# VHH binders against F-box protein SKIP19 (SKIP19), part 2

Target 1, 302 residues: F-box protein SKIP19 (SKIP19), of Arabidopsis thaliana (Mouse-ear cress) (q9m0u9)
Amino acid sequence: MASSSSPPAAMEVGESTNWTELPPELTSAILHRLGAIEILENAQKVCRSWRRVCKDPSMWRKIDMHNLGDLDDMDYNLEIMCRHAVDRSQGGLVDIGIWYFGTVDLLNYIAHRSSNLRSLRLIRCSQITDDGFVEAVVKLPLEELELSYCSFSVESLRVVGQCCLNMKTLKLNKHPQKENDDDALAIAETMPKLRHLQLCGNGLSDTGLNAILDNCSNLEHLDLRRCFNVNLVGDLQKRCFESVKVVRHPNDSIHDIDIGSSEDEDPYDFSDIDLMSGDDDFEGYYDFSGASDFSDYDQFDF

## First folded at step 5 (VHH; framework vhh_nb_b201)

Design r20 (from q4 with S101L)
Fold by ESMFold2-Fast, scan of step 5:
Structure r20 (fold): chain B 302 residues (1-302), chain A 119 residues (1-119)
Amino acid sequence: as target 1 above (302 residues)
Amino acid sequence: QVQLQESGGGLVQAGGSLRLSCAASGFTFDDYAMGWYRQAPGKEREFVATISSGGSTYYADSVKGRFTISRDNAKNTVYLQMNSLKPEDTAVYYCAADWGLEYEDYDYWGQGTQVTVSS
């Protein structure tokens, strides 16, 4: 013989320590702050109510596939995971960021399924060809494009600018380059509607910068960090200050730039010893403790 | 568009056999776990069998030893071989696809195929 024993409801904020008891609206708000890998590997395993929220297409309007580039050491395939996240968006994808693992096939998968994609971010994606990149991007109504630490040509950038007429934000970040105005001149020629421009590490000179300022009349934010070939003093600095709301100078701190590597590693350390040795031994900067065995996908109870 | 299309259902006598097929399109089939669920009139959908992307299988106790799930990645098709059928196996059988960790909460579902086992 037994009687039902229900504990009293915790009505006060901070009394409950049970995340599984949260209302769906609060769960959704928390999950919207997580990256795609965190949602697919961790959050959806908490309980069935979290799993249901994680499948809602509204959770997948923005996909952030941030990772540290340890692809060979992962127990899961990031491209498969990204394709799944795109599928969950059900055509509602607006913003996607891909770190390291981007491929031409993945870009085509995204382009075919995401007719309203407004923002594409590719960071350290060395496998994507110029032709494959252009073919995918010209199909998309992009307003924001990030190409950080990638190897795309000036010619591909020019074509993208000519086809993506509503481009408002461009982030084209590189390790510091020798003097070269090619990127700056292509931007000036093809992207006159630009409002936000980040060119960290770019080799542009004062000539290239003046071309951008001449042609991108709506420019509100200009980030020139690590652009050491720009002499941002005197009349040029005054021009930037008067025409652009926010200017970041060549020698300003880059600690706010997420480059996919550990913050303890300086990707711009060009000491002769480091470059000549070729030693890429990075002890203790990653953690594999949370990876599930493939066979564990049969577990359903939480 | 993601689609799962079941076929192979029908009427069979107790002790007989049927093979169900599910043709998948619109997603990367090889990467998904595939499963079979069934629903009898007036009951909730219940799990029958699943096969992972790597080929690992798991079965409900009620069908273990009688049913076999398999997949053909070249054809984007999952199969359910049903032997020693019982009247209690009568249900609409649904194909499901999931990348996920929980086999009871699949991402994609087919329209179902009717299986009727007569005594």
Scores: ipSAE 0.006, ipTM 0.330, lowest interface PAE 10.1, mean pLDDT 77

Design r21 (from q8 with S101L)
Fold by ESMFold2-Fast, scan of step 5:
Structure r21 (fold): chain B 302 residues (1-302), chain A 119 residues (1-119)
Amino acid sequence: as target 1 above (302 residues)
Amino acid sequence: QVQLQESGGGLVQAGGSLRLSCAASGFDFSTYAMGWYRQAPGKEREFVATISSGGSTYYADSVKGRFTISRDNAKNTVYLQMNSLKPEDTAVYYCAADWGLEYEDYDYWGQGTQVTVSS
């Protein structure tokens, strides 16, 4: 049977006749700006030169598996695709973000192959158990952790803080919660090296906030948007102003936060109705203790 | 650590049969396409057969009807059953793994196993 050894016919989203004629260094710079799904489904099918660049481990130091959560409508399996991206990193993976499809098995696959992982982001991953999450991440040298719209227990957060002693960035975003200081107190107790803390929708009160300020003395950025149980006035407001470089207040605009594909998945998130003011200080924030960050890699974080 | 290890090569007479095996480790075997290539002295490496993750098979015209590729995902092993061997089948046979259904620029290669067919 006639079978072409070439990749399946390329379906280009935007066609340029000059792209196949670009030097490898320019091709690499362009591809470095794309997410993992776009590279694996589209970019590597353009030509052999692009395919070779897409297999280079240097392309896979950061894996961004952003997607809209329409998993049942996809022609491909995102978990299998993510495993292939991890394999291509050849142990060099530093940063990985997973939207919707994260599982305990995938997390263990990543942990066993990525001993230098410094940043883990889990967004809207409902399938990962508390025990599976803890077992996988306590072995990793994490400096950045994002758990957005996930259902992890306060005890899991405490154990992770106790084991990941160099945690500098925590993003723990939720739908607006009733008053509860458990997360804030666990953070205060276990993560004294924090520089960036994002707690959008958290139920913490003034008590929890004071505990964080008491114990996280190096805190430079504090995001309290949608934390409606904090009464940020008087002495507490003054304390924040004097201690923290950037504070986002409970009623500030949330248009810069990635909440997923539709408002129906977060019925209390009205970010699309606020067209005034932006805050670049928390968008695409990345803290990397290594000296291997390149300008193209930094652009990929935004 | 990715490893592909071929076995089953050797010396056989024309008209004979051999079964090659390739044991894989260090990657998610069941999701990869697996292939066999060969290289005879003084010639370029040439395609022999491939099997997709879904079980679809493709063969070079020179081996079609004589060779059969198969896989056992439980054992992380790919096989090449070689029947009606000819002296021109003499070559080092290489196992290769690639993501998806692509049959060129394989991600991983084995060390090779020698097959010699006497007249």
Scores: ipSAE 0.000, ipTM 0.367, lowest interface PAE 10.7, mean pLDDT 77

Design r22 (from q4 with S101T)
Fold by ESMFold2-Fast, scan of step 5:
Structure r22 (fold): chain B 302 residues (1-302), chain A 119 residues (1-119)
Amino acid sequence: as target 1 above (302 residues)
Amino acid sequence: QVQLQESGGGLVQAGGSLRLSCAASGFTFDDYAMGWYRQAPGKEREFVATISSGGSTYYADSVKGRFTISRDNAKNTVYLQMNSLKPEDTAVYYCAADWGTEYEDYDYWGQGTQVTVSS
């Protein structure tokens, strides 16, 4: 909508437009660009017209709870805020992303109220147990799953793949890991419909990559950034280019990856002591041998 | 589905008392501010009382000292105890839930319960 009025220059300078007079459709288009925290703490307090738009369930089909992980310094409780956003969706929630504060109780709350959820993103959610994660996720018709810097087991990933048969996008991002094909093999075995796969920092080898390429025949996007155990050269490189439309290489820039807070605030502990823990009697060696590439001085983050 | 269900309305004589209840379901009751509004025939809805998630209360001047709002989080219920009722208190009383904003434009509304005060 456009006004034909020509207000005085002083008024035009002070306010480029009167936001309270915008049509609801235009207000909605602007507010869809904001995250949930910005809507609940700021946008809905602008005026009654904006508040009514912010309460419309159509505004809450996608919930983005992005934050920097400074939870103790916030004036608000993110879990309570997220539950409120889910309530506002009135069962219409399709996509939700949670950074840092995710809990088993919150996942169950979401799962019970969001039967049409297609996309779940969990970034740095260290409080969620394997059992709690699986119980919530297997109830959902997920087509997209992101687990970035979370400590879920390969068995949990297997169960999710076996139950979420329509999985088309998986983002499983980690700090760079030692050689281990467990995740790659679980993906190859349980997620044959994948079109988009992001495995930044994964420890997969050429063996794991070939298994994925063999089994995920519809793969269009493959992101292997920081997968330093893959030798993406020669025949394997040619295979990727022939089979996959977009391939991101191990040494490509990661500036577009949302890693959350800084390395110092990272909930993952990659210290040598953690890598050597869990010792077993099988020849006195664990997968994380004492000759690991992981050391107190070795950093896998930029 | 979010639902607010009022009960306890009815006919009462001037000077009498009535207790309204509002049962809430489908949302995290503990996190919401709960309020009571009323609407008399031919008038706009007017504010009566509110109670925050933390238990802080605020009343309209017309009911202050006569009405008491309270909540039972274990039962997901908010109450309005109405004492010393006047004919002017005759209205449909609505339960409302809000995320705790300062605006009176609440997120959820009940269907209302009729309160009639005879002289």
Scores: ipSAE 0.006, ipTM 0.367, lowest interface PAE 9.8, mean pLDDT 78

Design r23 (from q4 with S101D E102S)
Fold by ESMFold2-Fast, scan of step 5:
Structure r23 (fold): chain B 302 residues (1-302), chain A 119 residues (1-119)
Amino acid sequence: as target 1 above (302 residues)
Amino acid sequence: QVQLQESGGGLVQAGGSLRLSCAASGFTFDDYAMGWYRQAPGKEREFVATISSGGSTYYADSVKGRFTISRDNAKNTVYLQMNSLKPEDTAVYYCAADWGDSYEDYDYWGQGTQVTVSS
C-alpha cells in the first residue's frame, strides 16, 4: 500500500496566519486600501484566504489603475490587468480610473460589461480617439467624468454633455492654455446639472466663467486653478463666492492634483506656454527707455 | 457576463473517443489558463488537464497519453480530446478558467457535461 500524503487542509492549518482567521468583511476593508495593481500583483499571492477575498466581485466595484506612466519598465501589461479586474467585478463596476494606458478597445470592453458605470476617469490617455471615446461614453449612465491631460476635442465634450444628462461632476484638466472659451461655453450649454467642476489650466475668460455660472445653477464646487485668463476680482469674485460653496482660485496650490510620474514634463511649465505664443518673443523687447511720461496714453488707442 | 459552456459529452463504449468543447464568453479568453476537471459518482472533484495562455499543457497521471487539451483563441474555445476511454473515466466534466496560479480557486466554472463510458 502506498502511504497517503497529508491533505492540503492540514498544511493550511500548519501555516497559522492571522489573515486566514479574519472575517471576510474585515479582510476586504484592509485590502480595499490597496490599489488594483497592488491587489493583483501582491495581495492575492499572500495566502488562500486573501486570494479568495481578492476574487470576490464586491472588491471590484471601484477600480483604481493609478500608475506612474513608466509602462515600458513594467513586467506586466496594465490593459490585460485592467480587463481582468473588470471581469472580476461581474458587471458590478461603478467607478474606474485609468492612467496612461487607456485604449479604445479597453474603453469598449468596459462599456459592454459595466452597464451601471457611474464614474469614468481618464488621465493622460493619449491613445483614445474622439470617435472611440464618444461611442463608448454615450452607452454609459455617467454622473462623473474626468478627462485630465487628454487630447479630446470640444465637439466630443459637447456630445458627452448632450448624451449624459445626469452629469454632476466634470474634471477637465489641461496644461495652462491661451485664452479660449470653447470648453466653458460647451459645458454651459450642455451640462446644467453640474455640482462639481474642475477646470485646472483651462483658457476660459470672464465671459466663459459667467456663462457657466448662468447655466450651471446647482454648482457647489468650482476649481479654477491655473486658469490665468480669469480675472476673479470685484463683482465676478463676489458672484462666485455667493453662488458656489467651494471656489479654488487660479493661483492656489496644485499639490492635491495627481500629475503622474516625475519623468513627465511639468504640466505647468511656463516655458512651454511661452513657446506656444510667438508674440512672447516681443514682450521682453518692449523698451520704455526714452519714452515720454505721456506714453501711457497709447493704452487708450484701440 | 462570463459564461463557460461545455458540449460533446455522451455515452461511449470502452476504447472509444470523445471530444469535449468549452465555449467561453464575457472575458479576455486569451489571457486565462483553461482547465478541465471531472467528478465521478461518489468521489471528489479531480484535476484532468490544463493549458496556459501561452499554450503549455499539464495532465493528471491517470489521463496522460490518452487525453489532449488544446485551445483556439480565435474561437474562444478550449477542447479536451479523450482517447482510449475507460469505465473509470465516467464523470461530469467541468471547464474552468483561471487568472494566475490557482490550485482550488478557479475564477470561473462551467455547468458540466456528462461522460459515460460503458464496458
Scores: ipSAE 0.000, ipTM 0.330, lowest interface PAE 11.5, mean pLDDT 77

Design r24 (from q8 with S101E E102S)
Fold by ESMFold2-Fast, scan of step 5:
Structure r24 (fold): chain B 302 residues (1-302), chain A 119 residues (1-119)
Amino acid sequence: as target 1 above (302 residues)
Amino acid sequence: QVQLQESGGGLVQAGGSLRLSCAASGFDFSTYAMGWYRQAPGKEREFVATISSGGSTYYADSVKGRFTISRDNAKNTVYLQMNSLKPEDTAVYYCAADWGESYEDYDYWGQGTQVTVSS
């Protein structure tokens, strides 16, 4: 490595920017745009002034532990890093997202130290039990909840709705499911203040959708992508577009959904299969061909 | 709420021994590096010893061979065993906690405990 001293002539012509000499407020503005892993592994190791900024509690009001699920290839423990980030927030944490590595112990650590947490996002967290999840969530004043590609029960969702009376945003994303209205009915019964609902891959039918529309009168955004048991036509389609500001249809593109996996866990694409085999004569021979295609969705593990 | 509480300081004759303890609460102790610093009146705070989360130790040259740092994760406590004490070891001793096994710019500090070594 080069000497820490730059030649005076090069500095005098103003051709180089020394990032280590930036004022703390400017460094903070730059670092505020980075995720938690990037701050803890890279940014804080640049120099002492950056490390000092990275320890400021104002940097940790929102914690984003986004990662690609390559946990076995990492030289560091994401749960330990997340606990450190929570400690740095000094009780000021309002928003946290955890991808892959979430555990019951980690949720309890967060809940005990973050009494003002308003938004919790759990993506692909297969280690968290229903009982552990419910116990942690009951302690939190949540207004926003994301449970994407997790295996939580309908009963745990119902309890969350009963305890978090100000729930405004719910994202409950799954690989496409067979017909089942349980989630939709639990939402309709317990979350009447909901403004944003994302149910990608949910098995709800027209019955479940009507229950949501009947009970969630403040709903502004409804995302039904990959909800293949909803027939969004005629009177139901008219109802949605007259009462909900933004509706995403079951066959709309999912390119904006971050599934965050380093493994090939893309959901089975019903639209692609329909295009490949899509013939009314084929449906005529196999009245239950849709059931066979749907069974492929049952193969996904969270 | 993070707290580091030192104890075990006091008066000792040159050549004597003392064991300092630091009880930690409010954070995940087992994942943090723990260290000891000292400050004599009119001097800057100086590094004494550190122990990583994994148990690796590092000492200042002035105390190497005389002081031993250790930790008990079950008790959330770090210790400093001080042997062959000299008058120049007289100082307020602070424990500190840091993530990532850093040997400077610690995240948390205790309030200190006085050690006085008489000639």
Scores: ipSAE 0.000, ipTM 0.354, lowest interface PAE 15.1, mean pLDDT 77

Design r25 (from q4 with S101N)
Fold by ESMFold2-Fast, scan of step 5:
Structure r25 (fold): chain B 302 residues (1-302), chain A 119 residues (1-119)
Amino acid sequence: as target 1 above (302 residues)
Amino acid sequence: QVQLQESGGGLVQAGGSLRLSCAASGFTFDDYAMGWYRQAPGKEREFVATISSGGSTYYADSVKGRFTISRDNAKNTVYLQMNSLKPEDTAVYYCAADWGNEYEDYDYWGQGTQVTVSS
């Protein structure tokens, strides 16, 4: 991705408009809709006036380093590019999302330069250690945290909740897990101010869900998609609908969740159920139940 | 916090030498082009010299052969060695950093250091 095949809608100004002659304010409004890679590799190279807008610190209050995980196929180093984007923010960084390439050194770079960081999103960042993550994050005034398809410990989550007292949004997405209430109980204990909680694939049971509902009384959005150990019926279903404004159910469509590309972290060779020789409900259900538990072994490892 | 801190300015006699230093912090120094600009009272800021992340240098015609720009990536520092100084070199000297090796539109600027050359 240095160049997208389709330009973003924000890049369309009109048939008779000369984009290079637009006022800086209008150029800024268009460019705010692009990701950091698109700005640094493409937009700033269009002309001098666009480059000046792309250097303005106000453009870098939010940094989105979305990518498909094809790191070895890129002509540029995403960590270096991310550091440059953070530099351009000049301490004004509020929101940053990092896909695949996050490291402890990068998190420390961000934390030491971004005292007003309110939102941190880490997706498929396997290189970041629990200790490195905690050390970088506990001094930040975070209100939003996303840890999707990462392997951080329950202890790390608990410490972050204890230190980031104003947490309003947590997204903790996983491949479907076996029954385990550890994450749900840590959240219930340490993040009582939550308004938005996304736990796709989490192993929580009805016990863990009740603990969240007991302790997170301000919860407005609850996303339980692929949480197959929750039996959302009867009194519990009624409780959720009466106390939470928006609830997404375990079997609801996941089309809006960006799972990423490059390598499938699922331990199974076949992800397409249609290729199975028969209608094997056991294997299909087993894949959705998350039997791996992030133990770093296949289903038959001993 | 991004900072560029100039040092080494002062008063020097015509024909003398000064070495300016610029200590950089808060960014990935190795990836940036570094430059020097100067501004005399009542005049516009003018380009002096630049050094790319790869070490390529470019100089203003007024300083070619007299000034040398260099960098020490291990120390996050850029230098300007100023030889055969003239009264016309009297100015506040500014350190600047830019991603993309452009010498006109730098991303970061220092506070400046005064250089005064007496006849």
Scores: ipSAE 0.013, ipTM 0.342, lowest interface PAE 9.0, mean pLDDT 78

Design r26 (from q8 with S101Q)
Fold by ESMFold2-Fast, scan of step 5:
Structure r26 (fold): chain B 302 residues (1-302), chain A 119 residues (1-119)
Amino acid sequence: as target 1 above (302 residues)
Amino acid sequence: QVQLQESGGGLVQAGGSLRLSCAASGFDFSTYAMGWYRQAPGKEREFVATISSGGSTYYADSVKGRFTISRDNAKNTVYLQMNSLKPEDTAVYYCAADWGQEYEDYDYWGQGTQVTVSS
């Protein structure tokens, strides 16, 4: 009776003799270590036993869409592939990571089909708007959120914290920023249950750090690498060591952080994009015909 | 949860017609290839027809010219129009979906609908 093994009009899939006799449990354990792209493009095409495992919804409780951002060079559409992986999860999806290709439509597709999603990771997803992000995730029971090298606003972060009351892990990684406590204060205000916080490149000052320590009393891991506006000396250093089990310092090695293939587009690496305050140009502004009109253009109405 | 639900089966006289429908839910229907298979009592499941996400159709030689597969992406439904039915067409008909468009080892299968053709 059996399974139909060879439909007409399809090329018969070649089989691997070395792996075809593995128990399903062992095959499953091996395949759980692969990313979604590897499973959908390669692993499921090895043999029928592997394909059976690759179609099991239990294989798709975690979806890892890691890629190098070379989207124009790919012969496949990663968004369509991700939608297929979400479909295979049959509502069982608990963890998903998306690199580069994330869109508002994709987030909505995931959110509407994954009511038990606990972990969402977005790395270098420049196409997702603040409003689209918030609308997609506010109803999800998130406990883990990663927003790495994305452009989400502090207001979006605050709303997510207000709606995802059980947030335990936040990874908010950026290229090194100028001093700004907005993210740290939003975190302190809205995410008191945090146990793991990674803020690599964040612009927080000692003030922002103290706010986090005041409000996130269960914090076990704090990663401040590349947070160059934090001065971890004296009383603040003592407070961190006494309050948090594991602290990674601003100058510690970053080699374990996944920043993708577009690291050379880091604005911080372009040091010649300095704000110029040329003395000759400055005097020119005072000599401008209609100087009082010009000075009005320099003032912000907000 | 992914669901494929067949309907339209029944008893029909030789030379008659039936239209099978398969309602799909829980996945991005428009990106999937859809197919029909059948299984007669005591026999292996055999391919009947398939339609790609782009609308290309393929038929088993035994049904070519008599059966027509079509899809309505707005309704997430695939159809099988069966004309000039023969007693040999008696089988349980299964709807199947496959994202890979390889027409082999379909990702999802329906529960089936019985078609009986009397002589």
Scores: ipSAE 0.012, ipTM 0.436, lowest interface PAE 9.2, mean pLDDT 78

Design r27 (from q4 with S101M)
Fold by ESMFold2-Fast, scan of step 5:
Parts: structure tokens; sequence; C-alpha cells
Structure r27 (fold): chain B 302 residues (1-302), chain A 119 residues (1-119)
């Protein structure tokens, strides 16, 4: 430990500090509170010390790609940003959440590079196919899965449950559905270790709910908001009260979750969907380092 | 994890040619700009050439017309074809990958490959 600095040390005051002079531990604590987009777009550009902290793999064990779906108005490509964040994790990724921009190619990229992934959240990812989803996730040691406002089949859910034997948290949220027990029965059949289940908008009936309670004996949290085909009365209500620590009822407030109100009709027509699913190479080119080289004629198309 | 591995360096006579390769793994190669830098003993690293994710190229004045950078995204490999080599091209050549970071730094660097040009 070399502490040989008399003039610089003598000038140090606690009242006025330069943000670039913060200790790495304090910088890391601040940056851990930011989302991935904020770190990659803003925090890493502050100074070399912050940039060094932002490149540390320990900062990328959890990746939060939360966004509002305003992809058309963004100056940057979120898929490229997400891939970069995964690269920075250097195989240490345990938790990732992706809103809107998720693709089969991105899921495969994550799966191949993140063998210890324990939690995957996909919210409003309409581009991901059933086959692509299953192929990417069946080899992952998932304990937590969120599929909110995505169009995955019951067969995909069953396969995931059969392969991810340690599933403890499932969030499967939909716009309110007609009566259908398929999801509930698949969960009951394949996910006996569940402790937290959120099924907002699910079409399950009392039959499906009883199957879940029969097979998921460790269930501590059950969220049935917007599950209007469940009649939570009598013996079934008593069963839930006695066996589940926290139950949210079909008509309870949704202030903490975006279910999709009656005002939220599908905001996308075919042109909007095409724009959001557009040419990633073209978007990536403008958002990514490597602007076109016009300094050497004929090098542009080399 | 992330790895950049250079190869193809060696000893050549002035006027000769070498082809350097850089095999990349552990990141989304197609999304990164790839570059070559070199460092002679006692000197700082200097820029040689870069190729964007879209294939646009840019060269240092000292190598323009003699060196050609290219990439093969299917093989996750970037190449540097060096023609008409001069003794002043003698250096360790480093492969680098960049996502568009500020401060003109690259995100990843290879270990380097020695190129020696005798007169």
Amino acid sequence: as target 1 above (302 residues)
Amino acid sequence: QVQLQESGGGLVQAGGSLRLSCAASGFTFDDYAMGWYRQAPGKEREFVATISSGGSTYYADSVKGRFTISRDNAKNTVYLQMNSLKPEDTAVYYCAADWGMEYEDYDYWGQGTQVTVSS
C-alpha cells in the first residue's frame, strides 16, 4: 500500500467532492440502481473511472432492459445494447428482463452465453416463436419465468415445465381470457415446486385452480387478478386461505401491474409491427459504432 | 468468454506480404466494429484500420493503398491483408472490437501478433 501523497491528500474535503473521484465501491453501489439502458447510454460516458465500473462483469449479473415500447422514437437499437450487456456479463448473467424487443436470435444468444441463467422475463415480446422460445430455454436452469402479454402456446409452457424442474416463480399474465384450464393444468402437471404464481387475466376455472393447489403444495403467493372464471367462495376460498400465504383476488386493484385496460386496444397495426420488427442491420448501423466511411471513395462498398 | 485471437504474423522481407487473422468469440461479432492497431517498441499504440458492422472501412494514411481490412461474419473473423511491407511496419499488431464507446477506446483487445519486416 503506497500512501505517499502529501499535497493531494491535504486538499481532500468531504463537503465538496468531484464525482470522478468517488471510490469504485461507492460508484458501483450507485450504478447498481440504474437500468441497463441508463448505464450504457449515460453513466459509462461520464468519465474513465465510471466507464471502468460499468465494464465490470459484476455489474451485469442482472440485466434490466425495461422500456416503454417507444422503439420507433429511440436513437439506439435495444437488441444491440442487450447483446452488449450480455457480453459484459462474461457468462455471469443470472437474471434478465426484456420488454418489447425480444427476438428468437436474441434468446439464443443469451442462452448460449449464460449457462447459469436463473430468471428470464419476457414482456410484450410478440416476435418470439413457440419453437424458438422452447429451443432457447429448455437447457437453462430457470427458477423464475415471466411471460407477460406474449402469445406462447400451452404446449410450450408444458415443455418448459418438464425441462426446468426447479421452477419456483411463474408469472403468466394475459389480457382477460375466456374460460380455459389448459395453462392451469400444464402448470399443475409440470411445476410442483412453485412458490409464486401470477396468472393475471388467465381463463382458469375452479377446476384448474384446484389442480394447481393439489399439485403445487409449496405455493406461498397466488395472484388471480382478472381471472374472472374463478369463483373464489366456500370450500375453495377456505382452501386458499389455509394453504397460501398471499392471495390476490380476481377483482383486486391492478395498480402495480399493466394488464391492459379497455382503453388499451392493440396500439399496433401492420405498419407499426413492421417498423418495430424492421431491418435490425439498418437500425444497428446508425445506433452502433462504425458510421459509414466516406473518406475513401469505393471503400464504402468494399 | 470474450476472446480475440490474432494469427498470421511473422518475419518477411521489405516488399513482401502477410495476412493477419483475428478469430473472435464470446460476443455478438456482427454488431461490433473491428479494428487493427499496432505498437512498435517504445512507441504508443497507433491506429491501422477499421471495418464497421456494415462493412465500411477506414485506414491510417501510412497504410492506405497497401493494407486491406475485411471481415467474414460467418466465421467471426476479421482480416488484415498487408502488401508492400516496409521496415517501419514492424510492430505487434492488435485486433480490437468496439461497440461505439466514447474516449476512442475499444471494448476488447487481442493479445497481439508480431510482424517483423527486414530490409
Scores: ipSAE 0.009, ipTM 0.369, lowest interface PAE 8.8, mean pLDDT 77

Design r28 (from q8 with S101V)
Fold by ESMFold2-Fast, scan of step 5:
Structure r28 (fold): chain B 302 residues (1-302), chain A 119 residues (1-119)
Amino acid sequence: as target 1 above (302 residues)
Amino acid sequence: QVQLQESGGGLVQAGGSLRLSCAASGFDFSTYAMGWYRQAPGKEREFVATISSGGSTYYADSVKGRFTISRDNAKNTVYLQMNSLKPEDTAVYYCAADWGVEYEDYDYWGQGTQVTVSS
């Protein structure tokens, strides 16, 4: 007798309701609210009628592989699950988000099977090379791209912009960077159709921001949170406010941005933000009597 | 009466090849994902390879480049071609079937076939 190594996590349902007898359209409406991991790990194991609905390609037009990076604690392989979800889409995939586990091989798998992909989100995918990323995405008709807390180069961003001519939404989020306009200039040069731009943590200066405003004339939403090298003062502030519908300022709250893990993974708090804003109040205030006692700070004690 | 019947196991020397077959009956084979798992003495059952209803394949890192999974929907059979076998491949190999591509909790499992690789 064949058996599973462990029972699946069961979804709790009402005592008086026979969920196995629900019409497929009602089951589909419920399941569309779940992420890919929840469908593959839990929902499809409820009964055969639910599993059949979970095989319908319409369930897989959007794939959300959100996870907390607890990869070592999982008994299943997220890359295998993602490939299965892509297969179930049967070429109908429009939107996919991958957190932590993304690889070049996986991106190529997606690109070859999803010619209509419009939105790609890569969050904390440190394993993907610049060349592999570019090779995969240049053949896709992307209108939305998110690269958050990844290590992609300016050169790769420029090539993507040159090839994905219909880019309308770009989210390029980083931990706060030193002053550098390279990303901003690449965006300004290659992505004139942008309507939404999120650059949290970017090192752009007023020069880079002006280039974006000059070239991205359709820009409706601009998110500059944690861009501490931009000083929104005087003419630049006025220009930004008059030309862009919604602007998020460098010191605005970031609580709506999912950084993918516990609060300790992002070491910044309000004190760090104040220091990075160029506040001279902290200049010359040092307690060197315990300088070697920075071991807690130096060893990522948060 | 759902049945999965493995065959093709046996004793082989390191560097040799074996082809495992799994004959399926009692369900609509073409709509099911098929997989191979193995279990060595004293170890938990581990994933080897899977093939979706659409023909997409995925392999465990330990077998990539050496094993190939394939299917014949007309014969209701899934195959595992095993090349460059190593003593570490010694295990009971199980065929599994699922309404989709799953992992350890497939709907149906075979009884297994023994593969022994001598050094």
Scores: ipSAE 0.000, ipTM 0.188, lowest interface PAE 12.7, mean pLDDT 76

